VH-VL binders against q9h9l3. Designs and how they scored, part 187

Target 1, 176 residues: q9h9l3
Amino acid sequence: PRKMVAIDCEMVGTGPKGHVSSLARCSIVNYNGDVLYDEYILPPCHIVDYRTRWSGIRKQHMVNATPFKIARGQILKILTGKIVVGHAIHNDFKALQYFHPKSLTRDTSHIPPLNRKADCPENATMSLKHLTKKLLNRDIQVGKSGHSSVEDAQATMELYKLVEVEWEEHLARNPP

## First folded at step 10 (VH-VL)

Design n89 (framework fv_nivolumab)
Fold by ESMFold2-Fast, scan of step 10:
Order: structure tokens, then C-alpha cells, then sequence
Structure n89 (fold): chain C 176 residues (1-176), chain A 124 residues (1-124), chain B 107 residues (1-107)
């Protein structure tokens, strides 16, 4: 069947008061967690806020970063026609200025069976950190130097695999 | 620029219902989880309910679960709170609140913008 | 649920003095902690998010610090407009919770 990948993006703040989220790093892993793509990306607009506590991005990472238009083309080539897994993935697609078909999109922040396995509130939006700790007994996003988008993409794929069979069956009966 | 305007508050008897509306402008409403927060007269802030950007996920404080229903209409930039079986302890100013941004697989659920609030008084 | 305890309940100071407000969580909230200012008859205003990040437009005299369970909001030199009620809020886990507030009043 269709190949499956997981994605996680880092954004920086651009635009007025840094309130616009612009793509500044993207990591994509395959079904087994192997890295297919991991690049720093230079936004076309001036960076007002690096959001380093969360993004892990600093001015030094921008020096040889891939320009947005080129990175976008590379990323879309990887995503097109595949099932794409992410956590609150609409934010990643927005940063990529990309529309991915809902039928091929899997969002681990919106899978009720996953929350149920974690003994979390059904239909609440749970963080990747909490789901990963509860279901995989693993601490991610540790420390104050920013998150690893590779680590986040890998955790997201592993979480999806816990519910893949039942969720794919659900989607077959209830197409989006 | 960013504006949230609540409406629908008023005086109502115990056991009755009210619907609150919150009209949003100045940002892409459909990109953000939205919240209701209330404050009883002379008291502190209490989180009430949340709805995800697309309306698919919802959660509530235990004090209102089963009685209140949060919903949204992204085509109208409007957030709703349907309040059923109202009790005296639901008397409060109700604020519509915008969540912060999503960053690096983390939800930053601080409230960067608040409405002016609408007063709901439940009394006999 | 995570309980936030603010202290003192009331802080009586004069303009020009330093204000130090505490917020303690019943369990670790990492850095998922915000501070709000509320003046009579007004909606709360965001001051600090992620424990130590000052919100846009907030004067430099406001600063946040701490991590885990112990957090502090500092106002380095009180201005007349700073006399208000201050609330902390955690967003590490559901339900979202607020402290009971600290009132900063003129001595």
C-alpha cells in the first residue's frame, strides 16, 4: 500500500511582533524511524523571534540554511502520494504553505483510541510529550535548548503504530 | 487589531439555559484552539472549556461537564458556549480567550488575547 | 488537578519599590507557566509566558523566573499603573488551572 512518513517542523516568528510562524527546520522519517530529510530552512521574511526555547533554532543555523522555496520543493516531493503522520500536523502544512489530502493525513493529536490507551481525557488535545511518556515510557523535549524535530517525528510515528490497525479500519468505515 | 467580543450574558433562573457567543477578528480564527474562562464576582479565574481549531476535540472542567457544550463556526469566526442546567455557582463573567501558538509539537495554552467578558447571573 | 498557590495574598507597597510575587505548583509544570495582570473591571492581560518570556508590549520592569514547581514574577520598580491583581496559570496538563491571585495595593 501507500508509503507512510512522519513529519515534524520547527517554526520561527516573523512578521509584525514575530506573530507569524515561518518554517525554519523540517524533519521527515520513514515507517521504521529512519531519517529521510532533516534541514534548516531560511524563511523569506526577516526573523523577529527565533523561539529558541522550543525550536532549538539560533542565528548560526540560518547561515547555510536551505532557502524556503527550494526546501519546500524537496519536502513536497517526499510527502506527495504518501500517508503523512504528524502531531497537530495542520500547523506543519500551514508553515509549508501546502495542502495534503485529508484521506492521507494522520494527526496523532486527534486520534481518540490513542488517548484512551494513554488513560487521557477522550477527545482532549494531548501534547506529544505526554502521550510519548504515557505510552512509550520515554521523555522527549527535555531541557531548555529547544526540541529535536527528528526525535519528535520518530516519537510521532511510534505513537501512530500503536493504533495503526484500528485507526485505518475506522477511516475505511468513516472516510474523512 | 485582534479582537474578541462576547455576547449573550444576562440574568437567568436556576435550571435554565443560556448561549454565549464570541466573535473573533484580526487573526485566522480557524488556526487556533479557543477557550472559555470564567470569573465569579470578587473571585479568581477558572478555566471552563476548550475546542480545537477544527471543532473535533473538546474538553471541559469537571464543574461544567455534562451541562455546558462548546462549539465553533469557523466560517463566521464565532465561538459558542451552550450552558444548560445553570446553577447559582455558575454566576460569573465569562471570557472568550485565544490560545497562544503551537510550536515544536508543544501546545502553548497561555491566553494572549481575551474578550471583555459577558456577565451571567444565575439567581432566583 | 494541578493546584497553584500564590503568595502573599496581598502585597502592600509604595511606588518605586520592588514587588516579588510567588506561585507554587503542586507538581512540576516544567516551564508551562504564564502570568496575567487584571485591573478592576477589565479582562486579564498577558504579562509572561513560558515562565520567563515577556509578552509583546510589556514593560521591561516585569520579569518572570523559575521552573518546575516554584515560580516568581518580579516588578523591579512599581509604577502607579502596576497596582492590580496578578494571576499565574499552568498549561502543562488538563485541566488548565490558575492561582488564586495576589493583590498588589498601595501602602
Amino acid sequence: as target 1 above (176 residues)
Amino acid sequence: QVQLVESGGGVVQPGRSLRLDCKASGFTFSDYDMHWVRQAPGKGLEWVAVISYDGSNKWYADSVKGRFTISRDNSKNTLFLQMNSLRAEDTAVYYCAKEGYYQSSAFLRYFDYWGQGTLVTVSS
Amino acid sequence: EIVLTQSPATLSLSPGERATLSCRASQSVDDYLAWYQQKPGQAPRLLIYDADNRATGIPARFSGSGSGTDFTLTISSLEPEDFAVYYCQQYDNWPLTFGQGTKVEIK
Scores: ipSAE 0.764, ipTM 0.909, lowest interface PAE 1.3, mean pLDDT 93

Design n9 (framework fv_nivolumab)
Fold by ESMFold2-Fast, scan of step 10:
Structure n9 (fold): chain C 176 residues (1-176), chain A 124 residues (1-124), chain B 107 residues (1-107)
Amino acid sequence: as target 1 above (176 residues)
Amino acid sequence: QVQLVESGGGVVQPGRSLRLDCKASGFTFSDYDMHWVRQAPGKGLEWVAYISYDGSNKYYADSVKGRFTISRDNSKNTLFLQMNSLRAEDTAVYYCAKEGYYQSSAFLRYFDYWGQGTLVTVSS
Amino acid sequence: EIVLTQSPATLSLSPGERATLSCRASQSVDDYLAWYQQKPGQAPRLLIYDADNRATGIPARFSGSGSGTDFTLTISSLEPEDFAVYYCQQYDNWPLTFGQGTKVEIK
């Protein structure tokens, strides 16, 4: 019934010793993998740790970044009422300071049939990188320049499509 | 100030059961995946069990699979390890350990904080 | 499972000397490797994560390097409190595994 999108967020460290994770980039793709949103986002607090190895974020990306309050409004407008797919997606929602209904949330790190297809333990939380390699024969998150949230969102949508029919049927019989 | 405090250790006979508790404070417990790691006297570290932030995913070392059960109560900030059918080889200090942060679809399962450990001795 | 082999088993040095500790993985773990320090009767303490990132509060004399299968922990100038056992840990794949440890002791 509803449209489906996939999301991946990048965080930077703010607050004391950089321990607080603040949104610094968000990518959203549609069912076919087309980019609906991809912006660098300026946190309201001073960035202590860019976490560049994983986030791919550098000072240069903050120059033209969209302020958090504005970016959040844009992102929530895209997500509201849609089925949202992510990998360990609770972290993305936390960074957005947003509650998305569980009935419309799909987390590819918590789908036992997906792990089964990958010949992985059904109840272990597997990385996006390993699932994508096993099931799509594709290497993502390569190199040391940080991850691409667009690449991660696209891979996440493609992984969900592998189990979509059986998982939607399961959720219809076992509502969250 | 992050703290993890273990309790429940003691001396038990082979074949008996014991439950370990780990009380967390100083961070949002419900946001983090948690682990148990053990260390036999004079030996190195051995990873034992994993539980996701919401308790829906669990995984165990082969040496304890089928005998140990990890669980959590997020409303009480408490992690548990139920140890059944204990063997002499399970004698160890058991540590509760907190994962690092999650970043960009990468699970960074290093342990930034550890409890002080609780000793479990299995002997007849 | 991924096996981590640490060398040497024991490193005997004097305060002020440089310590170099090795950790080798049986297969690539990319940069998913951490180092811990443990003193007798104490819990392990995180030193380095993601192969080369120093944990909060860890002195600058500790540094990590390497990627894939070959990793090094370096202590540029040993302080008295640095004599301890050091463990590496991989988190690239399940099960999580630790090296057997390297003991850094006074000569």
Scores: ipSAE 0.779, ipTM 0.911, lowest interface PAE 1.2, mean pLDDT 93

Design n90 (framework fv_nivolumab)
Fold by ESMFold2-Fast, scan of step 10:
Parts: structure tokens; C-alpha cells; sequence
Structure n90 (fold): chain C 176 residues (1-176), chain A 124 residues (1-124), chain B 107 residues (1-107)
């Protein structure tokens, strides 16, 4: 009965030497892969490093970006009470300064059956790119101009759907 | 600022066990996957093992699978490597290494900080 | 596993000269490549990550380039402290692997 969404965030470098990861884009998709939220987000701190190679974020994206506090409120309204799927999702929650209940969190980087289907080492933390290629025969995160958080969120939801029945049964038997 | 300090190395006979510790400070230890990398005397670097930020995922180089166990205690900011059934070929300086940052659903597993290393010598 | 081959094995140069070190991967690693410097008795020191991004505190004379299978570390003008062993490392796929190293020594 619980609704399920997938999330992927982009971060930019703030703080000393750009070593702090601050939220700068968030994409959320529903179970079918439809976009529920996709906004550029203005960090409250000065951006030192756009990390454009990975984030795809450039200075121009910040001009009309939603301020962090407002974006955070919008995002948390979507996430609260739902099963949230992500890849290494603790990083997204950290950037949101948000605690999501572990019982409602699904991390596709930590699902042994998913790795098993991909013929990957069961307990290794595999990248979203490699799992998507092996299981969906699709190339994501292509090129040097940055990644699409929409594409990443959609791929993450599709990967979870491959093991959803098996993994939900496992979690019901072995609650976190 | 960021510091990794290894301990536990020494001289042991083949077939014996050692536990290496790595004490971390200056960063939020519980946010990062952590690695062990070794270097045999006069040789190059060899990746040994990784443990995820929460301890749930562990992966090993084929050369040490079944003999070494990586673990961590986030409450003590400490990484461990339990080395069993040691062989002469395991003789090396063992480094604790911190992973880079996570970005855009990509794991950037370069090592931005290394410990000083601890020497393990396996000999008769 | 992905094999990284560094060349040359040894590079003999004088202070002030340009050093160019090569790292070739057996398959594409995209931009998931780092370079380290190691001096005798010391831990490796990160120089470059993501193929061309200079780590904090690393002098501007160090630069990285390349993508896919062919990577280069360049030291524009060697200082005495730069004579060391250099390793490349890929992090595109498991297991993580290092090149065998290039020793930069005084001519």
C-alpha cells in the first residue's frame, strides 16, 4: 500500500576547497518513471566547485534555481511516508539534511539479489552505471558533460523493480 | 586535519593470524567506504579489501578471499583487517585508505588520504 | 580485471626538464583514473583524480590528461622533490587496480 519513489541528487562543492557536498539538483520519479520533481537548487553557501564533469551543473543553472530551504520543504513532502529508492542513497539524504526511516529506504547499491542477477560479486558495492548496463542493457552517465539525475533516478527505479518482490519478502522476514 | 593511523603489524610465522587496526579522525568516518591497500617490499601497490560506510558490504581481492576479513566500528572511528592463514606472499606494508567523495550516482574510489602504513612480515 | 600498464618503467631526467608518464588500461575506464606519488619509506600521495583534477595542495606543475584507455601525467618542470615513483589507479570497476609504477630518477 505504500507508494514508492526513486530519487537522485546532484551536489556541488562548497566550503573550504570545495570539499563539502551541497545539494544543487534533485530529481524524483514515481514507480512508472514519471518525473514528480526536478529542480536546480541554490545552496545557501558559496559554490567553490561546480563538479560539472559529474553533476552537469553550471553557473547558469543557479540563476533561476530554487533556494535550498524551499526545495528541501518540497522534496520532503514528496518523500515522507513513502518507500524511497536510491543508489548509495545515504549521500542524497545527507545532502538534504534529512533522516528517512531505514524501514522505508531501499538502496540499490546494497541489495545482494540485484548483484546476483547481474553476475556481480553479491556483497560488493556496484555502480549504478554497471548494474544498469548488465541488467537493463542500457548505457547511462555517458560523456563528460555531467550526468542526468532524472536518468539516474529512472534507472534506479527500474533496477529495484527487478528484485522488488524478492527483496520486500526478505525485508518482511528480516526487518531493518 | 584528516588522519589515518594503522597499528597491529609485526613479524609472524606462516599459518598464524594478525589483526590490523586503523584509527580515523578529522572526517565523518561513518559516511565513507574504507579500503586496505598493501605493498610488498620493493613492489607496487595492490588493493586488498573494501567495506561500505555501514559495514553491510565487503569485497576482497582474490588473493586474500577466505583468509582476510574487513570490519569497522563506526562508534570508535576504527577500521580493522583480520588476517588469517598468513602466507609469505602476504608480507607487505598495509595501508588504510579513505575513499574519495560520492557524486552523481558515481563512486569515486580514488584514495585522498592514506595512513602511514604498518609492516607485516610473514617468515619462518 | 582491468590491467594498467605504465610506461616507461624508468624515466631518467634532470631538474627543470618536462616529465611525461603514460598509463594505458586494458579496457575503457572512462575518467575513473587517479595518479599517486610515492617516495621511499612514505605512503602514496594523491596527485590527480578523475583523470585531470589536481588534488588539494598539489603544485600546478602536475597535470593529468586522457580518457578511456590512454592517460598521461605531466610534470612541466621537475623539481628535486619530484624524483619518486608514480602509480596510476583505475576505479571504474572491481577489483581496483594499480599500474606497476614509473620511477622518475635523476639522470
Amino acid sequence: as target 1 above (176 residues)
Amino acid sequence: QVQLVESGGGVVQPGRSLRLDCKASGFTFSDYDMHWVRQAPGKGLEWVAVISYDGSNKFYADSVKGRFTISRDNSKNTLFLQMNSLRAEDTAVYYCAKEGYYQSSAFLRYFDYWGQGTLVTVSS
Amino acid sequence: EIVLTQSPATLSLSPGERATLSCRASQSVDDYLAWYQQKPGQAPRLLIYDADNRATGIPARFSGSGSGTDFTLTISSLEPEDFAVYYCQQYDNWPLTFGQGTKVEIK
Scores: ipSAE 0.784, ipTM 0.911, lowest interface PAE 1.2, mean pLDDT 93

Design n91 (framework fv_nivolumab)
Fold by ESMFold2-Fast, scan of step 10:
Structure n91 (fold): chain C 176 residues (1-176), chain A 124 residues (1-124), chain B 107 residues (1-107)
Amino acid sequence: as target 1 above (176 residues)
Amino acid sequence: QVQLVESGGGVVQPGRSLRLDCKASGFTFSDYDMHWVRQAPGKGLEWVAVISYDGSNKYYADSVKGRFTISRDNSKNTLFLQMNSLRAEDTAVYYCAKEGYYQSSAFIRYFDYWGQGTLVTVSS
Amino acid sequence: EIVLTQSPATLSLSPGERATLSCRASQSVDDYLAWYQQKPGQAPRLLIYDADNRATGIPARFSGSGSGTDFTLTISSLEPEDFAVYYCQQYDYWPLTFGQGTKVEIK
């Protein structure tokens, strides 16, 4: 549990028609929800679509953002060797161009017991917003001005803690 | 450019089976949840099934549960729908559909790209 | 399941006129609502997502609005190419559901 962090990233659209998701913000929290990292990140490619509705990112945030290569190095130092919790976390790892071992990865979008606790179909992929409302009675991602990746990472860690004992036991019996 | 191409449709008698294929190109197939959506002749759209990016999660409309199986082969950029115990009411154009872009914490289950569809006719 | 009711079923208008299409949900879907255009013999095309975001390449005459249970698609001035069937779709709850469609036809 002590070597566990939760991550949430925000992406902006780059490439043709803005269809490539490039890292533009990353937040990492520890087991207790304390912020270990939270930076705006400048993609190496031209931003076509800020996706502000979801990302909360605007052109002003890019002015003093940390260049991707430097941010990536800082983030990987925090993640390496730790259990990393996320929601649809493969998207975060792809944006980071990083491979994290499956044995140390926990994806709250793919934990059947968590869905069961939320009265959701066990095999359906549920949004972080829905699970957080059902299980923590908390509204996140409110409004149309973008998400807080800190808030999302904190909620993700709290959701995982609800099934941690059960899920770690399952993983011990059924290694990835 | 993004392309989704369905194949495998045809005329089949009730109780028989068909397999539909959807070949994807122009995007990283293994990053996206994929769906099947159908449309009966002259009717509206009906969601059929979804499979997660890695194939671990699958979910189906009640009308097809136990009869249809969704699967994917990420090495071949191909989505499949195995349709067993076909009924007359399964007659429809079947579309392969791609989910929209992802934010890490958000699931975007609208369909930004669709195939052209393949017609399945179940008749005796 | 969430039922989406579109109205009117058919809208008969001339080029240059404004089209206003309604989609009502049986319970709140927040802003997880998309609009699609479908022409005869073709696959649907995404127009609007998250209730009010225009998809890439979609002309500015298309706009979406609403939240919760009441949603509207507006075409400010109809072009000949806009005569088609329009569907709304919610993606807040499983199963994913579509409205029955509104046909926009030439008067």
Scores: ipSAE 0.234, ipTM 0.751, lowest interface PAE 3.6, mean pLDDT 90

Design n92 (framework fv_nivolumab)
Fold by ESMFold2-Fast, scan of step 10:
Structure n92 (fold): chain C 176 residues (1-176), chain A 124 residues (1-124), chain B 107 residues (1-107)
Amino acid sequence: as target 1 above (176 residues)
Amino acid sequence: QVQLVESGGGVVQPGRSLRLDCKASGFTFSDYDMHWVRQAPGKGLEWVAVISYDGSNKYYADSVKGRFTISRDNSKNTLFLQMNSLRAEDTAVYYCAKEGYYQSSAFIRFFDYWGQGTLVTVSS
Amino acid sequence: EIVLTQSPATLSLSPGERATLSCRASQSVDDYLAWYQQKPGQAPRLLIYDADNRATGIPARFSGSGSGTDFTLTISSLEPEDFAVYYCQQYDNWPLTFGQGTKVEIK
């Protein structure tokens, strides 16, 4: 009976080779897909690579972006005590520099029954766009202007709902 | 300074087993999915297997499925490939490869660092 | 599986000339494409990732372009050390696949 939200973040490249992933946008939606949070976030480090075709982040979005420390505080207030759903969510938590309890975390990239429903290998880490296409018959992450973290968070929640009853029963019998 | 060092290659007869190790250093090993890629003598590159950052997800090329097992020990920064029921067609240089970066729900699986490779020769 | 076809198989050129290498995918891979250089006896070296991003330390003469199914690696002016085999790789879907390679050799 805990409240449930879904999260998706966008990262930009910082540090050596631009291969360090720094938070630059975060979207959070509730169980019904309504937006609870959606802000551009200013990394504390120099941006080497905007990764625009994935992130949708451009230099203009950084002008009025919320500083990382402030955004992190706002986001954590929403996540704390809730079941948090994400796709490869460990990456979002790393970018937030945040630890969320495993017992309250649901990762749609690591749910074998979800892959099975999609006719995908049960133990492969499948992309959000492929699972969404297979199971919801919807194309996300299209075009060259970058991904919408709102769209990704909404799709992630919908995917989790397809296996929610089965997966929650599994977790109750096999606590993390 | 990122480094991947493979070991365990050698000459084996068909039907036998061999284990390859890949020791990683210079990055947070437990943050990255890791791969094995092989190359037969004079041929191109062939992807072999992947293991997720925490070891929970594994996937294999059809050519090795059921015979090879990928595993990792994050406490030792080491990636493994257990190769069973080896065939002449498995003769190749085997490379350990690291993914470049992560993006939330988009998987970016290019390889920014490769090991030096270890030769596995399967012959009678 | 997604098949990557590289052309030409062999490109014979002289130092100072421009090299243009093609990689075509059997279905769209969006921008999930990388290019590698391999010299005899060595591991592959990353040149380009995400279709057009040059890896750190890679000379400016290397550039990547394209999206979807048609990709190009361009070397604006060949240096002696550029004569090697070049591979493209897609990471849009499983299994990960590589092209068969293009050998750039001295004329």
Scores: ipSAE 0.808, ipTM 0.919, lowest interface PAE 1.2, mean pLDDT 93

Design n93 (framework fv_nivolumab)
Fold by ESMFold2-Fast, scan of step 10:
Order: C-alpha cells, then structure tokens, then sequence
Structure n93 (fold): chain C 176 residues (1-176), chain A 124 residues (1-124), chain B 107 residues (1-107)
C-alpha cells in the first residue's frame, strides 16, 4: 500500500587517486515525487575528486554537510520497512553501507518489462538517462554542472510507476 | 592488489566450442559488472559481452549473440565465457575486464583493470 | 552504434615532443570517454576516464580534454616508454565501442 520511496545518491572520489566512491549527497522522494530527504553528506575521509561533472558536488557543499554517520542514521530511518526504488540501487546501498531486504527493493535497471517498453534489449542494464528519454520524453543529467539526485530519484519513481502493476504481480508469483 | 587471470584459450576447429575462465582477486568481485573484450591479431579492441554484478543482466555484441554465453560464480570470484559455433573471425586474444568506480544511477563502463588475455585460434 | 574515429592513424615523433591524439564520436557521448595505452604483447592500460580524469599511477604528462563528440589525449613530453598504440572508448550507450587506434611511433 504505497509505503514506497525512491532514492538516488551522489558519490565523490576518496582514497588513492580518488577511485573509492564515498557518499556525498542523498535524495529520497515519496510515491508522488515529493522530497522527503535531500542533504549533502560529508565523507569521513579526504575528498580527492569531487566528480563534479557527474555529482554536482563542489567544495562549498561540504562546508555545512551532515557527517556520514549522522546522515546514514537519518536515511536508514526513512528506508527501513519501505519498498525502496532506485536505479542500480545496489550502488546506493553500498555507499550507505546498508543492507535492504531484496523483497522490498525495486531496481529500475533490472526490470525487463521496463526495457521492453523502451524498445531496449530486455536484459541489458540501461542508464537512467536513456530510459527516461525513451519512456518519459524528458532529458535528465544534462550539462556539465552535475546531476541532480532529486531529479534522478523523481525520474526513477516515475519509471517504476509505468511497470508497477505488472512487476508487483511478477514478484508476487516469483518471490526473490 | 587487483588481479584478473584468464585461462581456457587454445586452438580449435571451426564449429567447435571453448570455455574461457577469468579468476578475480584483490577486490569485491560481486560488486562489479564484468566484461569480455577481444582483439584479433594486429587489429583493435572489440567489446564482446557484459554481465551484471549479480548475474541477472547480460548483453552481447551482435557478432557473438546467440553463440556466446557469459556467466559468473560470485562464490568463486570467477567470470566465464562459453563460446559455441566458433568461426575463423572469432580468432583473438580475449581479455577479462573490470568496470571502474561506481556511482548511483550513473554507469561507468570504462575498464580500470584488464587480465593478461588468453589467445583463441579458430582454424582448420 | 556509436562510431569512434581516431586521428591520425599514425603519429611519428621524437622523445621530448608533444603528442596530440584526437577521438571523434559519431554522436554525443557527453563525458563518457576513456583512453587506453597498449604496448605489443600487453593488455591495454587505462590512462584517462570521464574524459579528463587521470587514472591511478598514470604520469602527469598524460591529460585528456573534450566533451560531446570531440576529445583529445595529450602527452606533453614523450618518454621512450610512451611509444605505443592508444585507443579511445565510449561508454555512453550500448554496445561499448573503441576507436580504431592511433599508433605513436618513434621518428
């Protein structure tokens, strides 16, 4: 019964040469696309690469950012017990160092009917940008100033809603 | 220290089958989509196939679709490529390749680590 | 599929000279572009990713630039070990594609 949220995170590069992905922003929206959470998050280690072209994160966003440990607690309170929708959502959960039950997880990068509606190879992992353009006729993740995790979470929820009835029926017959 | 080690290459006749293995170490194998890339002697690089981190999604180059099957065993940190109905044009060094860093909804499909490659020669 | 065209096919230079390699995409790949170096008998080695990010362990003389359809790899001052074949790769859309390669050879 619609205890469902969508999540999208932004990562920055930490560790040697910035190759490690650390959480630096998290956005959560409800079923209707309203923002429930949107905070910049300070990683516990030195940021080597802001990855601004993708993340949209700059040094000024880190000045008053919520420390990782505190942000994680806030986010997990929102996610626990809900159906969580995301795109390649396992990456969000890795960055959060969090395990969400598979039965309550919906990954729009792994829904064959969604790819089929987009006239894409059924079992290929398609980007959020391409699926949103094909199915919603909307351009997201445009320009060089970085992506909006709010925009991405909203698009992800809208994509899921296109296959929700069909996919929930499939999951009821084929529990994970 | 990240390592990818391919094995299973050899000389086979047209129409036969061969399986390639790629053993991974030094990273959490189950976190990454994995790829096969090949290179014909004296030619450039050609992407062959991909498998998602959990094995549920697979995609192939048109040239191998229906003949090759990619699979993985996360408990053994091993990637596989089953090659059926081999043709002379499949002759190449086959590389196992790991995707780079991860982002949430942004797929980063460059290859930060490659195996040494295993040579497959299809000839009569 | 997205076609990547590299130019020149061969670049003949001496050590200490600047090398400039071009990669042109048939349609926009945004910044989803990587560069690799390959020496004879060896696997490719990642140099640059996300168009301009230098990979771990890659010397500062290597730099990438560009966006959309036009990309450049620059080696500011060639070392003897830099004579190799260089490939660009796009990862904006399926299938993943590589350029045909630019061979940087000693003059």
Amino acid sequence: as target 1 above (176 residues)
Amino acid sequence: QVQLVESGGGVVQPGRSLRLDCKASGFTFSDYDMHWVRQAPGKGLEWVAVISYDGSNKYYADSVKGRFTISRDNSKNTLFLQMNSLRAEDTAVYYCAKEGYYQSSHFIRYFDYWGQGTLVTVSS
Amino acid sequence: EIVLTQSPATLSLSPGERATLSCRASQSVDDYLAWYQQKPGQAPRLLIYDADNRATGIPARFSGSGSGTDFTLTISSLEPEDFAVYYCQQYDNWPLTFGQGTKVEIK
Scores: ipSAE 0.711, ipTM 0.889, lowest interface PAE 1.4, mean pLDDT 91

Design n94 (framework fv_nivolumab)
Fold by ESMFold2-Fast, scan of step 10:
Structure n94 (fold): chain C 176 residues (1-176), chain A 124 residues (1-124), chain B 107 residues (1-107)
Amino acid sequence: as target 1 above (176 residues)
Amino acid sequence: QVQLVESGGGVVQPGRSLRLDCKASGFTFSDYDMHWVRQAPGKGLEWVAVISYDGSNKYYADSVKGRFTISRDNSKNTLFLQMNSLRAEDTAVYYCAKEPYYQSSAFIRYFDYWGQGTLVTVSS
Amino acid sequence: EIVLTQSPATLSLSPGERATLSCRASQSVDDYLAWYQQKPGQAPRLLIYDADNRATGIPARFSGSGSGTDFTLTISSLEPEDFAVYYCQQYDNWPLTFGQGTKVEIK
């Protein structure tokens, strides 16, 4: 298949009551788990809620963060033409305000064989944390200081590799 | 402001069917996984079902699996629960419930907004 | 299925007193735990999420603590409007589960 990368983003809350999810960090890794991109990103709107428990983002990370428009351009150059793997990846694409072709998108939260391998219900949307623990025997997203988007992107790529052959065959027979 | 309004409740005989609707407003409905939660009279809360933002994933509590079907129409901002083969034990107030926000690789499945609830009574 | 056990089932107190409510999980839920308040005839109202974060608009007298299997909701000084039923909920794993509730009633 084409070159493959995995992506994970972190969002902060902007807008009324902090309910709008705005991009504040993005990490991209290659097939082997090497980091291709990892930057804090400054939203164009005022941050109401850092959501630090999930995002790991604090006010200090925003001081020299890359402005959204610049970061978006850099990220899209990396993603264009590649197979992009993510977990609930539609959320990452929403935060990036980006459309990626469905034929080149792989979402590890919506791959029934992956759930089956983990002894999880095929129709349940399982968290990255649980799939990683069951299939890779690794604890991620530990503690209250927030998640590492690098760690999440690396775990996501490793999970996809477990079902890659089977899932690519399925997609070839059932194009999106 | 965020509003969730349930409808469709009523009194039905055991073995019959009923459909509940939940009309959403004040947020981008198509961005959120949505849930049904029920509460029997004088009892606690019981999670019933979830549907993903795009309708592709659906998951149910064991007590309703095979009898209830969750669905959604994003063009109408409406969540549905089709309840078949109703039993006396299904008597409850049914709430639709919204997750608070999305993150990329974490699912945040507590409920910041609930509907007012619609009462379903299954009796002979 | 993760079972949440709340104690006590009923807590009888007077206004101004401190209320301490317990929620114990049958296995670790990390800090994926929320607390709700429910008054008769009303939908549940979110109080606390992620074990210790107060939801918007919730008075400072409400606080949550704990992680793993043992969680506590504390109301530092009960107001008349606080007499209600309180539920904990875990969202670490499927199916989502709630505790059976603690009723805080006036003495």
Scores: ipSAE 0.787, ipTM 0.913, lowest interface PAE 1.4, mean pLDDT 93

Design n95 (framework fv_nivolumab)
Fold by ESMFold2-Fast, scan of step 10:
Structure n95 (fold): chain C 176 residues (1-176), chain A 124 residues (1-124), chain B 107 residues (1-107)
Amino acid sequence: as target 1 above (176 residues)
Amino acid sequence: QVQLVESGGGVVQPGRSLRLDCKASGFTFSDYDMHWVRQAPGKGLEWVAYIHYDGSNKYYADSVKGRFTISRDNSKNTLFLQMNSLRAEDTAVYYCAKEGYYQSSAFLRYFDYWGQGTLVTVSS
Amino acid sequence: EIVLTQSPATLSLSPGERATLSCRASQSVDDYLAWYQQKPGQAPRLLIYDADNRATGIPARFSGSGSGTDFTLTISSLEPEDFAVYYCQQYDNWPLTFGQGTKVEIK
């Protein structure tokens, strides 16, 4: 009965040689795929590498971006107390510097039944792109201009919905 | 700064077992997926095994599936490869390798750092 | 299994010359391709990742290009230390696979 949202974050490289991953965009969608939040986020540190091929983030997106501290507060208000779905979601939580309870976290890169439906090895950590193509017959992350965190969050929610009933039953019998 | 140091290689007879260790330093080991890659003498590189950062997911090349087991101990910054039922064709230098980054819902499984390798020779 | 085919198998050149190495994938790997350099008795060293991004500390003479199935590693002007074996690797799909290698040797 808890409300459920899906999240996807984009990171840019900060710190020495751009090796640190800093939050630069966050998208959150509801159960039906409607956008609840989608903002560019300004890291507190100088951006060394925009990682544009993957992130889709360019210098112009930073001009009116929400400062990290403010964006974090807004995002946490949406996530707190909800079931949060993501793909390799620990990376998103790390970028947000946020702890979300394991009992309310759903990671579509870590659901063996989902891989099984996709005819993939149950314990191979599959990309969002491949699972979405196999199970939803949809191509995401197309082209060289970067990924859309909205598209990724929407795909992630749709993937979870394919296994929601059986996975929630599994979690009820095997609590984290 | 980042170092990966393999150990445990040696000469072993067919059908026997060996365990390889890889000690990591200079990065937060528990944040990264890790791999084993091997290279037969005078030949090219072959990916062998994968383990997720928390040890939960593991995947193997078909040539070693059922015989090799990858594991890790994050408290000791150590990666392991247990090799059972060794065959002559498993003779190779074994490298542990650190995965790149997870970025924008994409797993970037290139290897930014490699150990120096440990030689395993399977001969009768 | 995605097969990577490198060509030529051996490239014999002199210092100062341009080297062009090819890697062809049996199916699209998008931009999920890396290049490594390996010298005798040493571990491979990452040169290029994501098809065209130069790894930290790698000289500007090394560049990668291509997308999908056809990729190229270019060394604009060979230095003595560049004579080595070069491998491409795809990470678009499991299992991870490497090309068979191109040896760049002194003419």
Scores: ipSAE 0.760, ipTM 0.908, lowest interface PAE 1.3, mean pLDDT 92

